# Miniprotein binders against q56419, part 24

Target 1, 326 residues: q56419
Amino acid sequence: MEGRTLEEVQEEVFKRHGVLVPKKELEDLAKALEEAGLLLTEKVEARLKEEEEKLKRERPMRLAGLSYPEGEREARAFLEAFRASYPGEGEEARVLLMPHLEPSRVPEVYGAALAALEKTPPPERIYLVGVAHRPLKEKAAALPVPFQTPFGPALPDLPALQALDALLPFELFNTPLAFREEHSLELPLFFLKGRFPEARVLPLLVARRSPELGEALKVVLRDFPGLLVLAVDLSHVGPRFGDTPLTRTLAEEARRRDLGFLERLAEGEPEAALAFLGANPTRIDGVEVVASLLPLLRERKGKVLAHRLDLEAPTLSAVGAGTLVL
Short names: E, the ipSAE of ESMFold2; O, the ipSAE of OpenDDE; V2, 0.75 times the mean of E and O plus 0.25 times the DockQ between their complexes.

## First folded at step 11 (miniprotein)

Design t2 (at its last look DockQ between E and O 0.41; V2 from the best seeds 0.64)
Fold by ESMFold2, look of step 11:
Structure t2 (fold): chain B 326 residues (1-326), chain A 85 residues (1-85)
Amino acid sequence: as target 1 above (326 residues)
Amino acid sequence: DEEALEFLKLFIEYLKEEIAEVKKALKEGDPEKLEEKLKELERLVEGLFKAVLLAKGDPEALKKLAREIEKLKEEIEKLKKELEK
């Protein structure tokens, strides 16, 4: 029996995409990509090795002078300006949800996070969980090196990272290069290191839901207590993200989904928060992180301190950001 | 750049079709040829993985590509395990 041929693939591509690709053209494309991929792979391998060797020692700042000041003095003033943009008081956090969106776009949301940190006893370590914007070899990853900040290096908590790695069914230190430009860690870390200069850090990324990560972290946190930070953004709507142009209706829906998600988390009901989103039609960024960390979020009640759906007029799009303490 | 990202999107769609073809052929196809094809696909997906690790562009566009590439790697691993049975 015959299940497929190159002709059948051509036919399927035509049905799915409306473009007829001749068999020879497809074979030539595959060969050309293999040739370019092989040579590019050799050059890519050399470049990957060079960049990877740098990351085995430290993770340098990528956004200094762009998203936050390079110098320590200016960086401290920057922190205080952001705190001032949120006039309220925070609450003590054992878990903090904060954004990784460009800080100048949502100053009061970062200010609310700073207000929460003011009420939070300095932790020995911070579990900083961001969202991978580059591919990971596994569902989650960490990088056990110092992350540079204007306030000095944020040192890794190696014993806690090793304990976490030992509990996972995959190697935790699996994709160093994914951290090279990862702003979902760098931007929150600036604020966290500025307020907790003595805390060590577990820099973690989630690409896809990993229930194993949450169960392992629950165990590690017993022996290595600290502050858990979910560094996630909320809705992503509009043409930049694959939608039609942003309308008032779409923006209203995004805001409702952001707040409904945060409010259910604040009630200690993370499963309900995820169920509320369903298929996640507004692409809330935090769902994979929340879904991974369920054991750490259940029955932990708290408060939503801030939220903004930030409009990007040039792209006719919007991104939501919030601050939640648990 | 943007043109490179668009090409990667189209190539990912091509690889999805090739993987689907291998999946359809698991029981009726030649195991040796299927294993050889899977190794070719795995190498191509690994190249894409590395390319996206180094690529420039909108972080959100890169995240979308990253998730697609991760799915391709996962599907290939599943098919390799099925073929070994």
Scores: ipSAE 0.705, ipTM 0.882, lowest interface PAE 1.0, mean pLDDT 87
Fold by OpenDDE base, look of step 11:
Structure t2 (fold): chain B 326 residues (1-326), chain A 85 residues (1-85)
Amino acid sequence: as target 1 above (326 residues)
Amino acid sequence: DEEALEFLKLFIEYLKEEIAEVKKALKEGDPEKLEEKLKELERLVEGLFKAVLLAKGDPEALKKLAREIEKLKEEIEKLKKELEK
């Protein structure tokens, strides 16, 4: 039945868009889609089930040896180098906003996060809220399993996760496959685990704004205190994101929006930060996360420690990254 | 990976068109087969959902696809609610 649907889709796409996806490319795409799980063949379903079953036990590293070192000794040296890239001192954080961009692109921004963590007493638990780059069944999700890091596994806080789930109008433990390759959790977790090896973690993803999440977390944080971390990037501008190549004007606008967003958050005015972005024309990544966590961000004053708009030269595109403490 | 992403985009556009046709049929008062068509669309969107979960490629491109899938789901749910009226 599924094969007919693809051929029908091929014919329809051809009829409507004039693009004949070659049958071989459709077969390769169907295979890739099958391999990618689009063609719910028995094989794909079996693979999906297998991957889901693996994620019931642990979330393995995906970016070890690519974005950060796999070995603990090398990983520690990596942390020290990143810390050294930020010449300033940090401040104690109750809330930390940090990037999830490729660390090598914005080392001083991660360095600023490490500087803040140096001034932060070791938390019992870390609420790590990332951005879903994959679709979720619900507005937000959690994965209640150990996350592997070069410093050992980051263990979940099951009691706190259960308390959070009980307060949400939807099942929190949804879409485990969305966590499999989610870098918005893996990258910040490297730095967090390296600094706080004994902290338990609540790995959370936000796909869409969930006011319910912020309200629930506000209650949970009373009984289960911890560090809140927002792992979010800022503006995404240039051809990769549908703009013209980066110009001085475009870069200035991206920086203006990034800094205007961060400064309003630093003033304890998260609603004003969201309002300032409007339609979000520079595509600030963290909007849905901030919109979900409003109750936790209100009236908290803090400081912007670092900001960078990093150019990706091959695509003439740029991504904003920042570190904020509250 | 780029080819796979492009196909996923094309498939999303196809689904948008199918949804638009269902919307049109509903407005025209021809509810015949709309329920079956919506069930089929739900199945296709679920397939697309699973595909994007497993797909490799640029995270931002995948995020864009994820948002489009969410919109498709929302549109289908609205149509289902309209058919129940």
Scores: ipSAE 0.720, ipTM 0.891, lowest interface PAE 0.6, mean pLDDT 89
ESMFold2 (binder alone), look of step 11: mean pLDDT 77; pTM 0.702

Design t3 (at its last look DockQ between E and O 0.66; V2 from the best seeds 0.71)
Fold by ESMFold2, look of step 11:
Structure t3 (fold): chain B 326 residues (1-326), chain A 85 residues (1-85)
Amino acid sequence: as target 1 above (326 residues)
Amino acid sequence: DEEALEFLKLFIEYLKQEIAEVKKALKEGDPEKLEEKLKELERLVEGLFKAVLLAKGDPEELKKLAREIEKLKEEIEKLKKELEK
């Protein structure tokens, strides 16, 4: 399918289905495949190159005007509204777990993160670890460029990123295009940059658990101290995620799994938190990140500040989000 | 975009079937033809990888596709090593 003619595509469909598909249907399929990038034409290859070159210089905002305001004044008011959504006190964080779910869905959970940041001395740098929603060439990746925000660019900590790259058995800067639309970094970064405008950032993605990443980060953090942020969501339940429609029983199980996971992390027992989930039947999003970062989470006690299992009524589904300080 | 994601799912299933055929043929098949087939499958998986990098759609569905593509890459690499043994 890579650069294949319509006749070659037709033959492949015939091979699979045992029937010849009319040329018109194959032309419609070829157009859909080109739009999806499966048919690597000169147009698709040129677009890949253009997007990659842009990302080697900076990562633009993708969600301004959609998930948060584009203007700085409006963005600061937005932060204040979110802080006000959480009436409680924060606690100082050396490690912060916060969501990457659409902020308007879980305002008090993001508010709890802001409350924790209020109690946290400004770090020199933030290790922001999100969940890759596109494929990575390796188990983890980083993008060493400024990330634009309404509060100005979040500058990369190049020395810390280079130290991390040097300790890994793979190239850390391996999949720039995976960052182009990655909301698990952009949404938390809005809140972090708004509170810590001078902090540099290590924007990291995990696709699959990597013990090597956690061991390397433990070394890098000793030499380059900073705030570690796990930007992860919790349970994903309901038909959108492969379940039957959300019931009270399924929602109760999801909440139990979310809170049990967070509570064990708060006790400094990340292995127990993973074991508690077993096969992860409610699809807690954070397991690959936690499994990668075990050396940084062990024996670090803290507190769960907030949790919500947020209903998606149109899909009869729900997603959990929480705020944990260690 | 929804149709594009469904087509990506179709081609992932196609690749799973092709990989399964290579697995079945490892011991008794022609090693040279199997090596050529694995190279073809590698190119197709790379195309899928690039397609998902560019695709628009539900981030949760894209994440599922990404994980399947990563598994396909790993499986092909394992088969290449098995064939060279």
Scores: ipSAE 0.767, ipTM 0.904, lowest interface PAE 0.9, mean pLDDT 88
Fold by OpenDDE base, look of step 11:
Structure t3 (fold): chain B 326 residues (1-326), chain A 85 residues (1-85)
Amino acid sequence: as target 1 above (326 residues)
Amino acid sequence: DEEALEFLKLFIEYLKQEIAEVKKALKEGDPEKLEEKLKELERLVEGLFKAVLLAKGDPEELKKLAREIEKLKEEIEKLKKELEK
């Protein structure tokens, strides 16, 4: 049955697009799709189920030994080096906006986040809101399991997560597989766990703006106080993202949008920050997260601690990163 | 990994066209054929959803695919609601 569906897809793609995907390429593609889970073969379904069952227990590290050290001693040295890369002092944060970009690309921005965390009293819990790079069944999701880090597991705050779920019009505990390799949570969590080893975590992902999430979190935060962390990147410009190679003009526009967004957030005007971006032509990553958390960002004044537009030279593309405290 | 992503992109474009045809057929007034076609499209989009969850590649490309899947789901739901009228 599976082979017919691919041939039918091939014929249909050919009939409609005039592109004959060679059967071999379709088979390789089908295999790649099977391997990628697209072909709902019994094997793929079994693999999906197996991976989901694993995520019921814990979320293992995926970027250990790649983006950060696996060993605790080396991980502590890594944190210290990143902190040292930011020459300034931090401020106490009730809300922290920080990047989830590859740490080596923007060390001083992560250093600024660490500087802010140094001035922040240890929270009982951290609401860590990342960006979903995988599709979610709902606008937002949570994974209520321990996340592994070099500093030990980041334990979930189950009571707070349950309270949040009860206030949402959708099931919060959806799409566990979206968390499996989500770096927007894993990377910031490394720094957060390293600084606050005893804090429980609420790992949240946003795929699309959910005003309901912000309203629910505002209520939950009354009974379950904690640090709110927005793990978001800023502008994405250049060929990787559909633009021409980075030029001075394009870089200046990206910086203008990044800083204009962050400054309005620092003034406690998140709606003005969103309005300033309009259609978001430089593709600021954090828009859906900020749009979901408006009730928590309103009237909070803060400070931009760091910003960088980092060039990826091989692709002549750039990504913006910033650190903001509120 | 790049080949897999390219295929996923092609499959999304295929699904967009199928949805466009369903939209056209809906205007032409054949509701029964449309319900079966929508069920099939839902199945295919669910398959695509699962595939992207397991796919390896550039996170930004995966995010793009994720957003396209969300749009496909929304369009299918809109069509389902139109058929129920």
Scores: ipSAE 0.741, ipTM 0.898, lowest interface PAE 0.6, mean pLDDT 89
ESMFold2 (binder alone), look of step 11: mean pLDDT 78; pTM 0.718
ESMFold2, look of step 13: ipSAE 0.698; ipTM 0.874
ESMFold2 (binder alone), look of step 13: mean pLDDT 78; pTM 0.720
OpenDDE base, look of step 13: ipSAE 0.740; ipTM 0.898

Design t4 (at its last look DockQ between E and O 0.54; V2 from the best seeds 0.69)
Fold by OpenDDE base, look of step 11:
Structure t4 (fold): chain B 326 residues (1-326), chain A 85 residues (1-85)
Amino acid sequence: as target 1 above (326 residues)
Amino acid sequence: DEEALEFLKLFIEYLKREIAEVKKALKEGDPEKLEEKLKELERMVEGLFKAVLLAKGDPEELKKLAREIEKLKEEIEKLKKELEK
């Protein structure tokens, strides 16, 4: 460990950033940043650059062997088991809202998504809109590279991505590192690629509401038709999210908000769905995505196929998940 | 991973304090020192941005940090616009 002294880090932060961080806070910062491999050292900058350069070629799987099987045969069996967990039939989707939660927690919700995909003609392309769990330089971003899956690479639709970029007031191809470990794209993509192996993909992330994204996508969808997928979770309640342990009352409120949100979306009233949440006290994850896609959700009627509030017992917390077809 | 996230949280709180001091100083009328301080804060926020991009941990905690970074950026941009007036 060529451990630059905390003093050297303080001096470097001061020289580079002009800030004299108190030594103790710097010590803790430097240590945590070092432990995280985040010290803004030449080494960290080199690593950042290296990781960015890798993402110019492809986005590798991060959750293979953890959240889903790495092998194709096992992956197909996984899909079949998830489909079997939902006893109902699906409906044709033009817009699909589905979760990005750990699949094992809400198998029947993913099963409902698969059921909808069974009734959906194979799209030429999939607009996959996830939630950014990392910061973005802009309100939204895309990564125009192949995403690896057990079923082969999900190839980007470059013409459609370029058309989208041209209509946005900001650079769409920003913050590639935000995609590196983003599960909100990887998890739904597993199911989508497994069902539609020939579909091209537009992997999109939303950090903050972008009305411009929805308007631009509405135009792009005319020339580049495809399936729109919103990969979003619903309520997040309990100690992990700053609440008391899950109670019957808290669970009922989370379910009420989740279902009230989904039902208003199913009625083709996305503005009413957002208004219903108000300050979003149960922390519905999909709010910024829905707020960005209002032009695409208006007047589209559909059906809620599944909902679950899943308890994480070790933390006495719960996350809502749902499947909606429009 | 938990220690790293906790540290990033502490650093965000530090930056919030620094921004609050700049807001206070802006009312007191030393624009040149404030411009330099804002540039410094921007660099620190950029560092924090990069750090959170590479950090490991709970996605929801990372998302929370991401939103805090966005707020810091917005606050700095507002202060810059106020200094240009």
Scores: ipSAE 0.728, ipTM 0.892, lowest interface PAE 0.6, mean pLDDT 89
Fold by ESMFold2, look of step 11:
Structure t4 (fold): chain B 326 residues (1-326), chain A 85 residues (1-85)
Amino acid sequence: as target 1 above (326 residues)
Amino acid sequence: DEEALEFLKLFIEYLKREIAEVKKALKEGDPEKLEEKLKELERMVEGLFKAVLLAKGDPEELKKLAREIEKLKEEIEKLKKELEK
């Protein structure tokens, strides 16, 4: 009971201490939060454990009815509409780079991915590598459970995941909660499961570059062949991301960085692609994934099928998305 | 939610300052007091980690917070190793 009262006081303290607070008030706020955190620790721990136990069984859809239809019939129509948004033909992919940006923002980019999948023999499994938007305990993580989709559950490839875990210098199954709302896996998975309903999945997240992950995956892919998917976005520019408002010059620079990155990947030169970005001034999302997967990208040539730098008018910002087959 | 996310940003800045103070005091300060301070900071960073795992908000803002939290954990581990030398 005292915990409820304290919780209400804690929330009020948070609201009373705003941004741009002087140093002394920041210290007072931090002390109050420290005390509140200590008193709420058991409740937070209980919530964490409860949610983690749920995720040890399955990963439910979080974006059905928001980013894609929940019903299977409607979902298949959705896929066909996206394919129609890309007027070209795809090319067989051993490695596919595709976005995780909201699909309605870049329909032809997802359409290009579908076109590539049309030309790709159905794989036994898909190595789906996304970008962690929440903290991971290690540089990378996996969640070895079914991911629900409108096309049925995407089943995990447990033998391949166990083999990967055994080769890494850290526990692969380290942060289940980071997967709970991770759209960088869910959005691409919708398209992948719709086209390859029999494929098993290795759902992987990268937070920070891990050369060990790429070396381990190279070994695992030899014994467990499949489709490698890099589910990454490209440039992030504008005030939402810490820049000045989007200008024509900033947009042109972002497009140049996106395309230069993709073109160098398409030439089988992932180190050159990373070097081209330097300090990554347009915040291309895929850098940590590419840097992790170098052994799988070297000398693999391919083609850029689509690219869009999509404007977010309300934030005067933009996000790039692309489709690359290797 | 939105105010909670802004507070987490302020808390990260506070922790950066506290870690910097430990780093500055590493060679000439009281090693036992510094060790106790690092344990306190580590506990607070772990609490922050858990809070961001449960937080609601813009995925891009959460990603930035996640990377900063991961850096704080690395810095604390580096300082703990340096203090033991």
Scores: ipSAE 0.753, ipTM 0.899, lowest interface PAE 0.8, mean pLDDT 87
ESMFold2 (binder alone), look of step 11: mean pLDDT 78; pTM 0.708

Design t5 (at its last look DockQ between E and O 0.41; V2 from the best seeds 0.64)
Fold by ESMFold2, look of step 11:
Structure t5 (fold): chain B 326 residues (1-326), chain A 85 residues (1-85)
Amino acid sequence: as target 1 above (326 residues)
Amino acid sequence: DEEALEFLKLFIEYLKREIAEVKKALKEGDPEKLEEKLKELERLVEGLFKAVLLAKGDPEELKKLAREIEKLKEEIEKLKKELEK
């Protein structure tokens, strides 16, 4: 029990003996939780309105000074340092898979993405597809506003976003607040905007697989060509994610699954990549994005440029990150 | 933030139990009272949705909560359809 919080110990006791708790105590708890739920709904109302109004105009930087420098000069130096951490050469990308993990944890993986961008003609627009870490009202969402970066605002591609919205069976602009702190867009955008300062952006989030999104994007990309970026992490293993402590065997399995997934994507076989993962026992982050975008990934051959399974020593856990060009 | 996430997890477990009670009572209970209970549960899940949108904390834990909220919404919708029959 060493290293557990008091709350974690209480929760474990509840889980082990919850069915044995007398009915009266459960009823008292249920009433308190019901009351707290009502208070939660009412108390957040004004704050939610204020945050939503701000997001109608722009999406501010949330991670400047934390994950990357806020000043433009320092940010450019940071970008070049990351490129230098990957000594290899890139390849032209029509589709780029890159991580959204904290950059300092996987510098060469982001460096590989920069190497790929060096070989990529500047696109008119970037379709940036991240993973929602907060709930969405629909399977996917977008936010059609400028995203601030140290390199200036990343302007939305409004015509392409409107075309995408028109093709979907649900409202695309459905959950602005989910973007407020979404690092899966902000961290990759830093690197993308730094290399393609004139490109417009379609900032997209996926919560659950949406075949409709991929079909719609295939149509939109035909009329509005650009770079497709899958901003996803790979395996998540260890106690932070519900596993036993990270063992050598679990780490080797996670690495094997990450690489097998990426290699099958590199062969132009996204369905085989998903089938290879089965029930996804190492919780590869990108499966819902890949499953949404099958029409855009089929038959596209490419190369895995980098991979790391990075250890989180404080949590005895690990997260995988990779760079793939198609 | 850690304290807030633990509260949200407990609240999810409470809602799962309440949904299970509606499911147990589906055939033999008063349909109007069950419908009212489902509407209240739906409102509470919406509040949870908003709270997680504003919550600060570990993004991976928040993502798990988002998945749980989706499951709660789906279960409530299924029960509403069953009650209609």
Scores: ipSAE 0.691, ipTM 0.886, lowest interface PAE 1.3, mean pLDDT 87
Fold by OpenDDE base, look of step 11:
Structure t5 (fold): chain B 326 residues (1-326), chain A 85 residues (1-85)
Amino acid sequence: as target 1 above (326 residues)
Amino acid sequence: DEEALEFLKLFIEYLKREIAEVKKALKEGDPEKLEEKLKELERLVEGLFKAVLLAKGDPEELKKLAREIEKLKEEIEKLKKELEK
């Protein structure tokens, strides 16, 4: 273990970053970053560059064999089972809000999304807007490369992506590494690609509310029509998220906030939906996405097809998931 | 993975303290030292940004770290604007 001495890390941080971090804090930091392979060494920078170069070609599956089957036949059976878990019928979607939670936790919510997709004519393109779980350089980003799925690659709509970039006050094609393991795109894309194999995709991530994104997309959608998909989860409550263990009262509040949010969206009142959440005490995940897409959600009426607050028993925590059609 | 995330959290807390010191020093009137310190903090935050991009762990914990990084960047940018006045 050629562990660079804490002094060497301090010196390197000083040389590279001009900061003299106190040795003890640096020691613990440097050791943990080194152990994590996150220390900004030449080796880590080389790895970052290598991973970025890979993402210039394609985004490989990360959750195949874990969250969904890798093989196409098994993947099709998976889709069918999820569809079967929702006993209802769907409605045609122009906008689909669906979860990005682990599919096995909320099968009927994904089933409701599939039911809506069954009633939706095959779109030429899908605008897939996920939540960034990694930091972005800008408020939003896109990755203009094929995303691998068990059903073949989801190909990017380059003309539509370029049109979107041209209308934004920031570079859309930023932070490719944020997409590398982003499940908020990968999981919904599995279902979308399985249902619409020929649709091109615009994989978008939102880190912070960007009104500019919604205005730009509204213009782009005129020339490049398609299905808009919001891949967002709802409330996050319990110890994993800084609350007490799930109680009946906490679960009722989470459900109230989730349903109150979705119902106002279904009425075509996205500003009212955001206002209803206030400080967002139950940590609804989709707030920044909805806030970015207000121009596309206004005056669109629809229907809530499914909702679930799913308990993660080992942590006594729960996550809300819903399916909404507009 | 948990140790790595805990470490990143500790580093964020360190950077918050450093930013607070810069804010204090700005009130005390040494602009040159502050500019160098801000450049240093920017470099550290960029390092942290890259580290979180590569980190493994719970997506919600990573998201929390991402939001903290965004706040640090915003605070540094505010301090830069104050120094230019």
Scores: ipSAE 0.737, ipTM 0.897, lowest interface PAE 0.6, mean pLDDT 89
ESMFold2 (binder alone), look of step 11: mean pLDDT 78; pTM 0.711

